VH-VL binders against q96ev2r1098to1170. Designs and how they scored, part 36

Target 1, 73 residues: q96ev2r1098to1170
Amino acid sequence: CVVSVEGLSSSTTDAQLKSLLMSVGPIQSLQMLPQQRKAIAKFKEPAHALAFQQKFHRHMIDLSHINVALIVE
Key: E = the ipSAE of ESMFold2; O = the ipSAE of OpenDDE; V2 = 0.75 times the mean of E and O plus 0.25 times the DockQ between their complexes.

## First folded at step 21 (VH-VL; framework fv_vulinacimab)

Design x4 (at its last look DockQ between E and O 0.81; V2 from the best seeds 0.69)
Fold by OpenDDE, look of step 21:
Parts: C-alpha cells; structure tokens; sequence
Structure x4 (fold): chain C 73 residues (1-73), chain A 120 residues (1-120), chain B 112 residues (1-112)
C-alpha cells in the first residue's frame, strides 16, 4: 500500500526518507514533492505501510512532526 | 572535533537588544538542528529556541516568543539569536547547543556560554 | 507543557557509594517509534552542561559505564554505581518529546 508523508523539511533527501521507510520494509517507489514538503511512498507489503504509519506518524524529524497517512488505492 | 564558539552578549538596559552568535565546526552544520538554552544566575536550565537544519522551522519558549528570533547561515556555519525587548528576567548565561542528525531528542555538544545581563 | 520533576534536589554522597536520581514527567515520553525522549545532562562546576544519557538509556560518548539511565513512561532514573570526585555537579533531566523542551529542576550532587 501507499503512504503519504507530510511536513518534511526542505533539506530532507531521498536517501534519508528512503532509509526511514526501509527500516520498516521494502518499498516499490518513492516520490518526493519538495514544493509541498511531502512524499508518497509505496511499500511492497500492505502490512509495512500500516506499520510505518503507526510507528512514525507525528515522529519529529528536523524539528518538524511528520504526518503519515495511508492512501487507499 | 566538534566545536561551538559563542560571541555577543553583554550588559544592556531593559527594552534593549542584543545578538548572540554561535560558530560551529567539526561537523556538517547544515544537517543538524541548533538550539539555545539559558541559565539564570543560580538557577537551572531553560530551553529557549530551536531551528531546523534548513532553517524552515523555528521554535520558541513562551517566555521569549515575539521578542527573540533564531536564525542560521549554513554557508557560514553560524546560528544566531536576536534578542529584542529584553527584560531583567532574561539575564542568564546563554548556551548554543547542537542537536542530532536529521532527528530530535538531545544536545550532544554545547558552546562555552555567553553572559547576558539586563539591568538598569 | 510537559513538567519534569526531579528528586532529590540535593544529593550528598560518600565517595565510592552509589547514587540515584529520579525524574518524573507529567506525561509519557515514549513515542510510537520506540524512542523515549528523555535525556540526562550534568553541569560540573564552572563548565557548560554535557550530555550523559540520551533517549532514555543510551550512554553518550566518553561517559563511563558506572553511569546509567533507565526507566519508561513517566518514571526515569539516573544511577551512578560508584561516585567519584569528578561526579560533583548539577544533574538535569530533559524531555524532548515535544517543544518546548523542558528540564527538571536539577539535582546537586556533592561529596560528604
């Protein structure tokens, strides 16, 4: 499934966010949307998308709390 | 080695302004949050302000909101604290402090401190 | 704001004896990520504060293993197994779960 990550700092790199996502499980894709301080990631397993949302929602990164939401395809 | 060297501060009258500066070295400055923490004479520590690595986000203690402004120049490896409308209760030693890499949670390095005295 | 409460505020200790400092928070400092946002600092006489323990139980670089942090939720403890003269100073806990970051009152450790 897919998650949206909002509230990212403008300095956040693809590598940084990918590392965070991969700490939960493998991803199929990652799209960074710097203008919106947002990213969209697709996990290979739906369970990992849920786990990531539950684990890192409101996680503070670079003095910003990220908002993680599940996106139903 | 990580170093945080502070400058600025001094004696000022109530209502006056001061600017503190902290020059960082020994680490990739633009990748770390920076903070200011103060300590009134004979008192404990009080977090004052923090700024994200990019400078996009700034946070302030209620006691200084609207009066203090934190900023950074990543090309110069500096973090600053502009203090306006100073009050007697702002008298303290101010420390700059380094946060963790692309995260939050602690201050692993501190500056030497700068004394700010607000008195008529 | 999260209120941090330390006890005791004054801690006289005999050299070689253990010491323990309590820190309680007004709300849980555990995050769903598994991290606990509680740090311990010490300020030795005439010095800047320095990090001892971060994220609940992780020892900062250079900190001896006789110093440890433990706890969960709202109750935390800093322990020194054998107090040495160099341990004299004021110890602070700090929560970094949310801004504003807040410190405990400080505990002054002295040698008897």
Amino acid sequence: as target 1 above (73 residues)
Amino acid sequence: QVQLVQSGGGLVQPGGSLRLSCAASGFTFRSYTMHWVRQAPGKGLEWVSGISASGDDTHYADSVKGRFTISRDNSKNTVNLQMNSLRAEDTAVYYCAKGPYWSSGYFDYWGQGTLVTVSS
Amino acid sequence: DVVMTQSPLSLPVTLGQPASISCRSSQSLEHSSGETYLDWYVQKPGQSPQLLIYLGSNRASGVPDRISGSGSGTDFTLRISRVEAEDVGVYYCMQALQTPYTFGQGTKLEIK
Scores: ipSAE 0.820, ipTM 0.954, lowest interface PAE 0.6, mean pLDDT 96
Fold by ESMFold2, look of step 21:
Structure x4 (fold): chain C 73 residues (1-73), chain A 120 residues (1-120), chain B 112 residues (1-112)
Amino acid sequence: as target 1 above (73 residues)
Amino acid sequence: QVQLVQSGGGLVQPGGSLRLSCAASGFTFRSYTMHWVRQAPGKGLEWVSGISASGDDTHYADSVKGRFTISRDNSKNTVNLQMNSLRAEDTAVYYCAKGPYWSSGYFDYWGQGTLVTVSS
Amino acid sequence: DVVMTQSPLSLPVTLGQPASISCRSSQSLEHSSGETYLDWYVQKPGQSPQLLIYLGSNRASGVPDRISGSGSGTDFTLRISRVEAEDVGVYYCMQALQTPYTFGQGTKLEIK
């Protein structure tokens, strides 16, 4: 399953976000969309995408609340 | 050793301006949020403002919005508070404080405090 | 804004006895990540504030085991199991769930 992460700090790098995602489970891909302060990530297991959304939605990173949503395929 | 050294306070009349500075050392400054917290004489603590590690996001208490501007210079390891349109109620000791990047709150290091007095 | 209410505001304590300070928030400080966004600080006489407890119950570096934080949701407690002379000061809780961050009114701990 796929997650979107919105509201990212402009200074958050792909390496930093990848580390956060991988704290929940292995990922297949990560696409950074810095102009939108957004990223799209695909987990290898759908359960990890759900767990990441549940765990980090509205989490505060660098004084920004992020929004994590599940993306349907 | 983490150190936050403050400067820039003083006495001003209502409507005046001051700029507070906080010089950081002993940590990777650009990797942390920075904050200002004030304490009126004999009173409790009030969070005033915070700035993201890059400086892109700033936040303010309602009591200071539109009058105060937080900024940082990551090349000089400084965080600043520009204080305009000062009122008597802004009289306080102002502290700078270091916060985390990957979480919220928990100010683990504080400056020594700088007194700002606003009176006629 | 999240309102933080401390009690008592004045806490005279005999050396060696326990002390407890209560902090209540106007809304839950729990986040689904498992974090509780409540910190405790002490301001000792003539000093800047110092972090004691972060994220609900974690002791900051150098804070002795006799000081602990507990609670969940909207109700939080700082406990000092045996008050020492060095514990004199004003104690503040702070919510960090959202900006503006807000402090309680402070609790002045004194030796009686």
Scores: ipSAE 0.474, ipTM 0.871, lowest interface PAE 1.5, mean pLDDT 92
ESMFold2 (binder alone), look of step 21: mean pLDDT 93; pTM 0.958

Design x5 (at its last look DockQ between E and O 0.31; V2 from the best seeds 0.00; counts 0 for: pae E 3.9 > 2)
Fold by ESMFold2, look of step 21:
Structure x5 (fold): chain C 73 residues (1-73), chain A 120 residues (1-120), chain B 112 residues (1-112)
Amino acid sequence: as target 1 above (73 residues)
Amino acid sequence: QVQLVQSGGGLVQPGGSLRLSCAASGFTFRSYTMHWVRQAPGKGLEWVSGISGSGDDTHYADSVKGRFTISRDNSKNTVNLQMNSLRAEDTAVYYCAKGPYWSSDYFDYWGQGTLVTVSS
Amino acid sequence: DVVMTQSPLSLPVTLGQPASISCRSSQSLEHSSGETYLDWYVQKPGQSPQLLIYLGSNRASGVPDRISGSGSGTDFTLRISRVEAEDVGVYYCMQALQTPYTFGQGTKLEIK
């Protein structure tokens, strides 16, 4: 249910990333870690975490490439 | 069906200003980064500027920073380049280009190009 | 800035023969996930640039199998296995790892 998003632009806001996550499915939480250029998000359903990873891995957000990985809980 | 149709350009004296426009169709415009790339006569390609899908992040080549401003209007599906304090070295064909969904890994569609000539 | 260096800058080729264009970057274009942020474009006479290869080796839509990209790290190659008349143009590599995005100088491919 958990994804890590790395490679975020320093100007990416939590609202922007939350909107992107929720375009795939409902989320339980979002933790922004801007000093690490990273965020951790938990989806309510595991299938949505997989779909998000498949759809957005290597995409650019705010002119920064992101890497999306699934995390085992 | 993706189209990028450019307008603006022309002849201007050094120190003058011009505004370039690029009208997009055939995709959900707000979800894609947009870029300007120029080519001086007989020369290669130079990336000039890029803008995020939301419009709130902009980047510029050092050669134009402080003089050029990229902007977009997602309600009109346009990206624009305001060019101020123009110099002879800015003479080029200017292309608008589209990145892939929510990224800028490559430019898959390009406009037809608009000539800007800076000469007195 | 990442400097992109192409060779050769002029490439006369015989129809039906293979051609290769080299591109070298001043620093690695590999991302922490192993992705390669290098693209290839062609600008045919009188036309806008067109994407050929993205992310190192992926062919853009409509690009024939005879055109391929390879390489990693700092050294990259565009190969045309069999040159046709429609391949005439100027070929550019571009790095998309970091802004400002930068192009190589271009390689002019001509039929001799």
Scores: ipSAE 0.025, ipTM 0.710, lowest interface PAE 3.9, mean pLDDT 88
Fold by OpenDDE, look of step 21:
Structure x5 (fold): chain C 73 residues (1-73), chain A 120 residues (1-120), chain B 112 residues (1-112)
Amino acid sequence: as target 1 above (73 residues)
Amino acid sequence: QVQLVQSGGGLVQPGGSLRLSCAASGFTFRSYTMHWVRQAPGKGLEWVSGISGSGDDTHYADSVKGRFTISRDNSKNTVNLQMNSLRAEDTAVYYCAKGPYWSSDYFDYWGQGTLVTVSS
Amino acid sequence: DVVMTQSPLSLPVTLGQPASISCRSSQSLEHSSGETYLDWYVQKPGQSPQLLIYLGSNRASGVPDRISGSGSGTDFTLRISRVEAEDVGVYYCMQALQTPYTFGQGTKLEIK
């Protein structure tokens, strides 16, 4: 149920990314790692994690393509 | 009430330099990408450069890479285009343009344009 | 680079008649997110360009409903149901799928 989002702009806020994530489905947790231009998010449903990866991998945000990967626990 | 007001430009000899500036107002500047688009006399539009809201990322057309530099000052709500090693083919009206919130899908507001003429 | 091709390049139209402009891209402009990265702009005489349609079919603020954008993949169309004098100008499509962003050649709409 976990995805990593890399390539985020350093100024990306929790609210912005949370909104994007929640457009697919509810999340259980979100951890922002600004220094790494990265975030770790856990969806409540595995299907939403997959859907988010498929939908937004290489999606351009703030003129940067994000990389979305599934993290299998 | 979005406004983009441009300044700079003018006449310069080949190999010379110019700096364009665009002052923005009416929106949360740091949340929007900014771009430069140019139009040679009697020709169409050509995207030149873009910069992310944070300034972390910059993109350039191949025709200007290594010669032009886009930058922004979010404390002053300004985006700039430093143009070095100018060529005759750089002659054009340059427009600054605003992207959408946290993305760059389109340009919804444009500056008034600034004429840059490169001629010996 | 993505190549954008417009047709026609010149479009004389009688007032009150419909107008249609075609735009083709060298590759699909549809993203996995479901968005279509195709915009339409118009540059009226002596003015800066202005946004008409964004993301394929969304009308920009202030744009009348007689102007519409449609299409998918590599083929797109801008339609004006009833041309008015204020529609005179040069119309451009632009892909925003990837940098460099690229414009079509432009279509000059004028009144017969």
Scores: ipSAE 0.753, ipTM 0.946, lowest interface PAE 0.7, mean pLDDT 96
ESMFold2 (binder alone), look of step 21: mean pLDDT 93; pTM 0.956

Design x6 (at its last look DockQ between E and O 0.75; V2 from the best seeds 0.00; counts 0 for: pae E 2.2 > 2)
Fold by ESMFold2, look of step 21:
Structure x6 (fold): chain C 73 residues (1-73), chain A 120 residues (1-120), chain B 112 residues (1-112)
Amino acid sequence: as target 1 above (73 residues)
Amino acid sequence: QVQLVQSGGGLVQPGGSLRLSCAASGFTFRSYTMHWVRQAPGKGLEWVSGISGSGDDTHYADSVKGRFTISRDNSKNTVNLQMNSLRAEDTAVYYCAKGPYWSSGYFDYWGQGTLVTVSS
Amino acid sequence: DVVMTQSPLSLPVTLGQPASISCRSSQSLEHSSGENYLDWYVQKPGQSPQLLIYLGSNRASGVPDRISGSGSGTDFTLRISRVEAEDVGVYYCMQALQTPYTFGQGTKLEIK
């Protein structure tokens, strides 16, 4: 399952965000969209995408509340 | 070893300005949020401002909005607080504090504090 | 703004006895993940504040296990199971759910 992450700091690198995602579970892919302060990631297991969304939606990262949404594939 | 060393402060008249500085060492400065917290004499703690690792996002308590400006220089590992239009109620010890990038709150290291006195 | 209310504001205790400090928030500090965005700090005489507890119940590095945090939602408690002389200071809760971060009024712990 796929998550979108919005409201990312301009300083967040792909390596940093990948580490955050992998703290919940293994991922298949990560696309950084820095102009939109956004990223799209796909987890190997749908349960990990749900867990990531529950843990980090409206979580504060670098003084910004991020928005994490599940994208139904 | 994480260190936050503050400078600036002093006595200023109402309506005056002052700049506080906080020099950081022992960690990758740009990877952490930085904050100012103040304590009026004999009173409790009040969070006054915070700044993102990049410096792109700044936040202020209502009591200081429009008068105080937080900034950082990641090349010099400093965070600063420009205080304008100072009032007697701004008299306090000002602390800089290190916050996390990946979480909220969690001020794990604090500077030594700098006294600002606003008085005629 | 989230209002944080501590009780008691003054806490005289006998050495070796337990102490508890209550902190109540004007709105829930519980995130949808189940985490509670509540920190505890102590300011010992003549010192800068220092972090004791984060996310409601996690002890910061170097904090002894006799100091613990509990609670959820709007009601939180800091406990010291056996008060030592070095515990003298003012204890603050702080909500970290959203900016502006706000502290409780402080609880002054003294040895009687």
Scores: ipSAE 0.392, ipTM 0.850, lowest interface PAE 2.2, mean pLDDT 92
Fold by OpenDDE, look of step 21:
Order: C-alpha cells, then structure tokens, then sequence
Structure x6 (fold): chain C 73 residues (1-73), chain A 120 residues (1-120), chain B 112 residues (1-112)
C-alpha cells in the first residue's frame, strides 16, 4: 500500500526518508517531491503502510511535523 | 569532537539590539537542529528558539516572538540569534544547543554560554 | 504550553545514599511511536547544562549507570543509586514533544 509524507524539510534526502520507511518494513518504491516538501512511498505489505502511518503521523522531524496519509490505489 | 563556541552578547539598554552567534564543528551541521536556551540570573532554564537543519522552519517562545530571529548559515556552520527590542527580563546567560540527527527531542551538546544584560 | 513540575526543588543527600527526582507534565509526553519525549539535564556549578537522559530512559554518552530515568505518560523519575560529590548541581526535566519546549523548575541537589 501507499503512503504520502508531507511537511518534509527541503533538504531531506532519499536515504534519510528511505531509512525511516524501512524501519517499519520493506518498500517497493519511493518518489521524492522536493518542491512540494512531499514524498510518496509504496510498501511491499499493506500492514506496513498502516503501521508507518500510525507510528509517524505528526512525528517531528527536523522541527517539522510530518503528515502521513494512506493512499488507496 | 563536537564543539559549540559562542560569541556576541554584552550590555545593552532597554529597546536595544544584540546579535549572538554560535560556531559549530565536529558534526554535519546541516543535518541537525540548533537551539537557543537562556537562564536568567539565579533562575532556571528557558527554551528560546529553534531552527531546523535546513533552516526551513523556525520556532520561538512566546516571550520572544516578534522580537528575536534565529537564523543559520550552513556554509559557515553558524547559528545566530538576532535580539531586538530587548527588555530587562531578557537578561540572562544564553546557550546555543545542538539537537539530534534529522529529528527533535533533546540537546546533547551545549555552548559555553553568553551573558546578555539589559539595563538602563 | 506543557507545564513541567519537579519535586522536590531542594534535595539534600548524604554521600553514598540514593536520590530520586520526580517530574510531572500537564499532558502526556508519549508519542504515537511509543517514545516519551522527556529529557533530563544537569547543570553543575559554573558549567553549562549537560544531557543525562533522553527520550525518558536512554542514558546519554558518558553518563554513569548509577543514573537512570524511568516513567511514561505524565510521570517521570530520575534516580541516582549512589550519590557522589560530582553529582552536585541543579537537575532539570524538559519536554520536547511540542514547541515551545518547556523545562521543570529545577531541583538543587546538595551534599549534607
């Protein structure tokens, strides 16, 4: 399943966000959208997408609260 | 080794301005939040301001909002605090402090402190 | 703002005896991740503050194991199993769940 992560700092790297995502579970894809301070990630397991949303929604990263939403494909 | 070396401060009259600076070394500066914490004479600690690693986000205590501005220059590894419209109650030792890697939650290194005295 | 309340504010202790400091927050400091955003700092005489415990129970580098942090939600405790002369100073808890970050009043630990 897919999650959107908004509110990222403009300097957030693919490696940083990938590491955070992978702490919950394996991902199939990651698309960074720096201009929008946003990223879209697809987990291999739907349960991990939900877990990531529950665990990190409104999590403060670099003094910014990220918003994590589940995207239904 | 991580080092935070502060400069600036001093004596100023009410309504005056001062600029504090903190030079950082020993870590990838842009990857860490930086903060200012102050301590009035004989009092406890008070968080003043924080800035994200990228500089995109800044936060302020209500007591200094609209008067103080935090900024950073990642090419020089420095964080600054511009203090305008200073008041007597701003008198304190000001510390710069380092946050955690690409996150928030604590201050693991502190500068030596800089005394700011606001008095007529 | 989150209000942090420490007790006691003054803590005289005999060398070798244990010490305990309480910190309570006006709202829960537990994040959805399960972590508690509560830190402990100590400011020794004539020095800058230094980190002791972060995220409730994690000991900062160089901090001896006789110092520990525990608790969750709104109730936290810093413990020193055997107080030494070098432990003299003012201890502060701080919440970092949300800005503004807020400190407790401080607890002054002294040797009897």
Amino acid sequence: as target 1 above (73 residues)
Amino acid sequence: QVQLVQSGGGLVQPGGSLRLSCAASGFTFRSYTMHWVRQAPGKGLEWVSGISGSGDDTHYADSVKGRFTISRDNSKNTVNLQMNSLRAEDTAVYYCAKGPYWSSGYFDYWGQGTLVTVSS
Amino acid sequence: DVVMTQSPLSLPVTLGQPASISCRSSQSLEHSSGENYLDWYVQKPGQSPQLLIYLGSNRASGVPDRISGSGSGTDFTLRISRVEAEDVGVYYCMQALQTPYTFGQGTKLEIK
Scores: ipSAE 0.752, ipTM 0.946, lowest interface PAE 0.7, mean pLDDT 96
ESMFold2 (binder alone), look of step 21: mean pLDDT 93; pTM 0.959

Design x7 (at its last fold request DockQ between E and O 0.74; V2 from the best seeds 0.75)
Fold by ESMFold2, fold request of step 24:
Structure x7 (fold): chain C 73 residues (1-73), chain A 120 residues (1-120), chain B 112 residues (1-112)
Amino acid sequence: as target 1 above (73 residues)
Amino acid sequence: QVQLVQSGGGLVQPGGSLRLSCAASGFTFRTYTMHWVRQAPGKGLEWVSGISGSGDDTHYADSVKGRFTISRDNSKNTVNLQMNSLRAEDTAVYYCAKGPYWSSGYFDYWGQGTLVTVSS
Amino acid sequence: DVVMTQSPLSLPVTLGQPASISCRSSQSLEHSSGETYLDWYVQKPGQSPQLLIYLGSNRASGVPDRISGSGSGTDFTLRISRVEAEDVGVYYCMQALQTPYTFGQGTKLEIK
């Protein structure tokens, strides 16, 4: 259910990232870690976490490829 | 509406420097990536450099890395290319181009081009 | 770097006839989302380049529907169904999967 997103632009806001996550499915939580250019999000359904990773891993945002990893719980 | 207006070209000797500028209007500049693409006389297009909307990430073609520096001033809506240690092979028309924040490529607006000639 | 190879490099065409330009990449341009990161641009005589096609097959705003893009993986085609005089120019494919972005050599389309 949990994904990490790394390589975020310093200008990407929590609202923008939440919108991106929600475009795949509902989330339970979002934690921004801006000093690490990172965020951690938990989806309500594991299938949505997998779909988000498939859609956005190595996607380019603001000239940075983001890395989306599934966190095994 | 959207406009990219370039300045700063000219004739320079090998080893010299020039600074190109591109002034943007008609869109929210800080939320778009900006790029430089060049075209040597009679040749094709070569992407040279790109800069993130935030300004924090920059990328360069190998042919210019270490000699060219891309920068932007989001308060003035300008993107610049500082070109040092110029060589004859850098002779080209240089275009600035607008790219997306949320995707890649998609250079939908281009400046008018400015000629840089590097010649003895 | 991803190498982009176009053919033909010179394309004389009779007005009203179809034209096709091929582009091949040295590696797949397919992203795991299913998107294909391939753009097409045209540079008309004396003008700056302009975007025609993005993500393999989507037409940019204002591009007539007689111009289309297709292909996937490493093999891509730009097709003009009926060439008009306004289509004269040099056509470039560009991979947008990763930096440095790289263009094909260009295909010069001319009216016979």
Scores: ipSAE 0.701, ipTM 0.924, lowest interface PAE 0.8, mean pLDDT 94
Fold by OpenDDE, fold request of step 24:
Structure x7 (fold): chain C 73 residues (1-73), chain A 120 residues (1-120), chain B 112 residues (1-112)
Amino acid sequence: as target 1 above (73 residues)
Amino acid sequence: QVQLVQSGGGLVQPGGSLRLSCAASGFTFRTYTMHWVRQAPGKGLEWVSGISGSGDDTHYADSVKGRFTISRDNSKNTVNLQMNSLRAEDTAVYYCAKGPYWSSGYFDYWGQGTLVTVSS
Amino acid sequence: DVVMTQSPLSLPVTLGQPASISCRSSQSLEHSSGETYLDWYVQKPGQSPQLLIYLGSNRASGVPDRISGSGSGTDFTLRISRVEAEDVGVYYCMQALQTPYTFGQGTKLEIK
């Protein structure tokens, strides 16, 4: 149920990324790591994590193609 | 109301340098990408450079890479284009352009344009 | 780089008649997110370019409904249902799927 989002702008806000994530489905948690241009999000449903990865991997945000990967727990 | 007001440009000899500036107002500047697009006399549009809202990422056309530098000052709502080692083929009207909110895909506002002429 | 090809390059039109401009890309402009990164711009005489259509088919603010964008994949069309004098200018398609962003050659719309 966990995805990593890399290549984010360092100033990306929780609200911005949360909105993007929730466009696919509800999330349990979101951890922003701005110094790493990274975020880790946990979806409530595993299917939503997969859907998010498939839908938004290489999506251009703030002139950066983000990398979305599924994290195996 | 969104406004993009450009300054700089002018006439310069080949090998010279110029700096273009674009002052933005009417929107939350730091959350939008900014770009430069140029148009040679009697020709079409050519994307030159783009910079992310945070400034973390910069992109350049191959034709200007290594010679032009895009930068922004979010405290002053300005985007700049430093043009070095200018060539005759760089002669064009340069436009600053605003990208979409926290994303990419289009230019919904444009500056008035600035003429850059490179000639001996 | 993605190559954008417009046709025709010159488009003389009688007032009140429809106009259509084609734009083709060398690769698909559709993203898995569902967005299509194809825009249309117009540059009217003596003016800066203006956004007409963004992300394939969305009209920009202030653009009349007689102007529309359609298409998918690599083939796109800008349509003007009834050409008016104010529509005179050069029209450009642009892909923003990847950098460098690239424009079509431009289509010059004139009144006959």
Scores: ipSAE 0.811, ipTM 0.953, lowest interface PAE 0.7, mean pLDDT 96
ESMFold2, look of step 21: ipSAE 0.607; ipTM 0.900
ESMFold2 (binder alone), look of step 21: mean pLDDT 93; pTM 0.956
OpenDDE, look of step 21: ipSAE 0.792; ipTM 0.950
ESMFold2, fold request of step 24: ipSAE 0.221, 0.479; ipTM 0.829, 0.882
ESMFold2 (binder alone), fold request of step 24: mean pLDDT 93, 93, 93; pTM 0.959, 0.958, 0.958
OpenDDE, fold request of step 24: ipSAE 0.797, 0.803; ipTM 0.951, 0.951

Design x8 (at its last look DockQ between E and O 0.91; V2 from the best seeds 0.00; counts 0 for: pae E 2.4 > 2)
Fold by OpenDDE, look of step 21:
Structure x8 (fold): chain C 73 residues (1-73), chain A 120 residues (1-120), chain B 112 residues (1-112)
Amino acid sequence: as target 1 above (73 residues)
Amino acid sequence: QVQLVQSGGGLVQPGGSLRLSCAASGFTFRSYTMYWVRQAPGKGLEWVSGISGSGDDTHYADSVKGRFTISRDNSKNTVNLQMNSLRAEDTAVYYCAKGPYWSSGYFDYWGQGTLVTVSS
Amino acid sequence: DVVMTQSPLSLPVTLGQPASISCRSSQSLEHSSGETYLDWYVQKPGQSPQLLIYLGSNRASGVPDRISGSGSGTDFTLRISRVEAEDVGVYYCMQALQTPYTFGQGTKLEIK
């Protein structure tokens, strides 16, 4: 139930990404990796992780396409 | 209230350069994508360029790639368009435009426009 | 590039009558997020363009409810239920699904 989000702008805030993630479902954790323009998020439900990946992969945020991948734990 | 005030432009010979500027106010500038759109005399609208809020990402129309450079100074709330190697077909009114919050997809506010004339 | 095609290019309308403008895209403008990246703009005489409809059917602030956008996939329509004198101008659709963003040719609405 973990996703990686890559291609984020350097100015993306935790609040912004959290809001986007929570639009699909509740999250358990969020780790921002600004230097890598990346974030790791864990959803409480596996189905939400999949839904988020399917819904927002290659979604343009702030003129940047994000890459969303499921991470198998 | 959102305001976009443009400056720059004017008459230039082919091969010349111009710099357009757009000063923004009334919103958290760094959180919004900014764009340039142009309109040749008597013609329709043409998207020219866009820049993300942070400035990390820039996009250009093929017609201006390699010649135009979009940039922004978030400390001054300005977006600029450096136009080099200008051609007659670049003659147009250029508009700066504001995108949505932390996103893209439309232009909800526009500048007043600046005329750029490229002619020998 | 995505090609946007508007029709008609010229639209003479009698005051109080409805108006409709069609916009077609060369590919679907539906995103996996569920959003449709089609906007409508109007440029009134001597003015800068202004947003009317964004993301398919959302009315921009200050836009009267007599103006609406609809459609999906590759076919879109802008409707004005009762044309007023202030509606005179050139209307443009624009796709923002992918860069380069591309506009339709424009539709010039005039009063008969």
Scores: ipSAE 0.561, ipTM 0.922, lowest interface PAE 0.9, mean pLDDT 96
Fold by ESMFold2, look of step 21:
Structure x8 (fold): chain C 73 residues (1-73), chain A 120 residues (1-120), chain B 112 residues (1-112)
Amino acid sequence: as target 1 above (73 residues)
Amino acid sequence: QVQLVQSGGGLVQPGGSLRLSCAASGFTFRSYTMYWVRQAPGKGLEWVSGISGSGDDTHYADSVKGRFTISRDNSKNTVNLQMNSLRAEDTAVYYCAKGPYWSSGYFDYWGQGTLVTVSS
Amino acid sequence: DVVMTQSPLSLPVTLGQPASISCRSSQSLEHSSGETYLDWYVQKPGQSPQLLIYLGSNRASGVPDRISGSGSGTDFTLRISRVEAEDVGVYYCMQALQTPYTFGQGTKLEIK
């Protein structure tokens, strides 16, 4: 129930990304890796991770397309 | 309260260069995408370029790619357009425009416009 | 590039009557996030462009409710329910789904 988000603008904050994740469902954790333009988030419900990936993969944020992938634990 | 004040422009010969500037106030500049749009005399609007809030992501229309460079200085709240290898078809009024917070697209505020004339 | 096609290009309207402008895109402007990346602008005589409608149907601040946007997919419409003298200008649709962003050709609205 883990997603990776890549292609983030270097100015994306954890508050901004947390708000986007929470629009789909509650999360357990969020780790920002800004030097890699990446973040890793874990949803409380696996279905929300899938929904987030389906909804936001290739979404344009701050003139950058993000890539969302499901990570199998 | 939001203001976009443009400067630069003028008359230049083909092959020449100009630098346009746009000074922003009334919002947290670094959090917004910024854009340049032009309008040739008597013609419609043409999107030219866009830049992310951080400045790390830039985009250009094919007609200007390789000749124009968009940049921003978030310490001075300015967005700039360096125009090189100018051609007659680049003659236009150039507008800077503000995008939405942490998103892309739609331009809710526009500068006053700066005329660039490229003529022999 | 996404091609945006407006019709009509010239729109003479009687004061107080409705006006409608069509905009078509060469590909869908719908995103899986639920957003529609179609905006409308007006350029009144001697002025910079100003935003009227964003993300398909949202009215920008200060825009009266007699001006509305509708449509989905590739077919979009701007409607003015009762044209007033202040509505004179050139209206543009723009797609912002993908760069380069592209405008329609413009529709010149005039009072006849």
Scores: ipSAE 0.331, ipTM 0.851, lowest interface PAE 2.4, mean pLDDT 91
ESMFold2 (binder alone), look of step 21: mean pLDDT 94; pTM 0.957

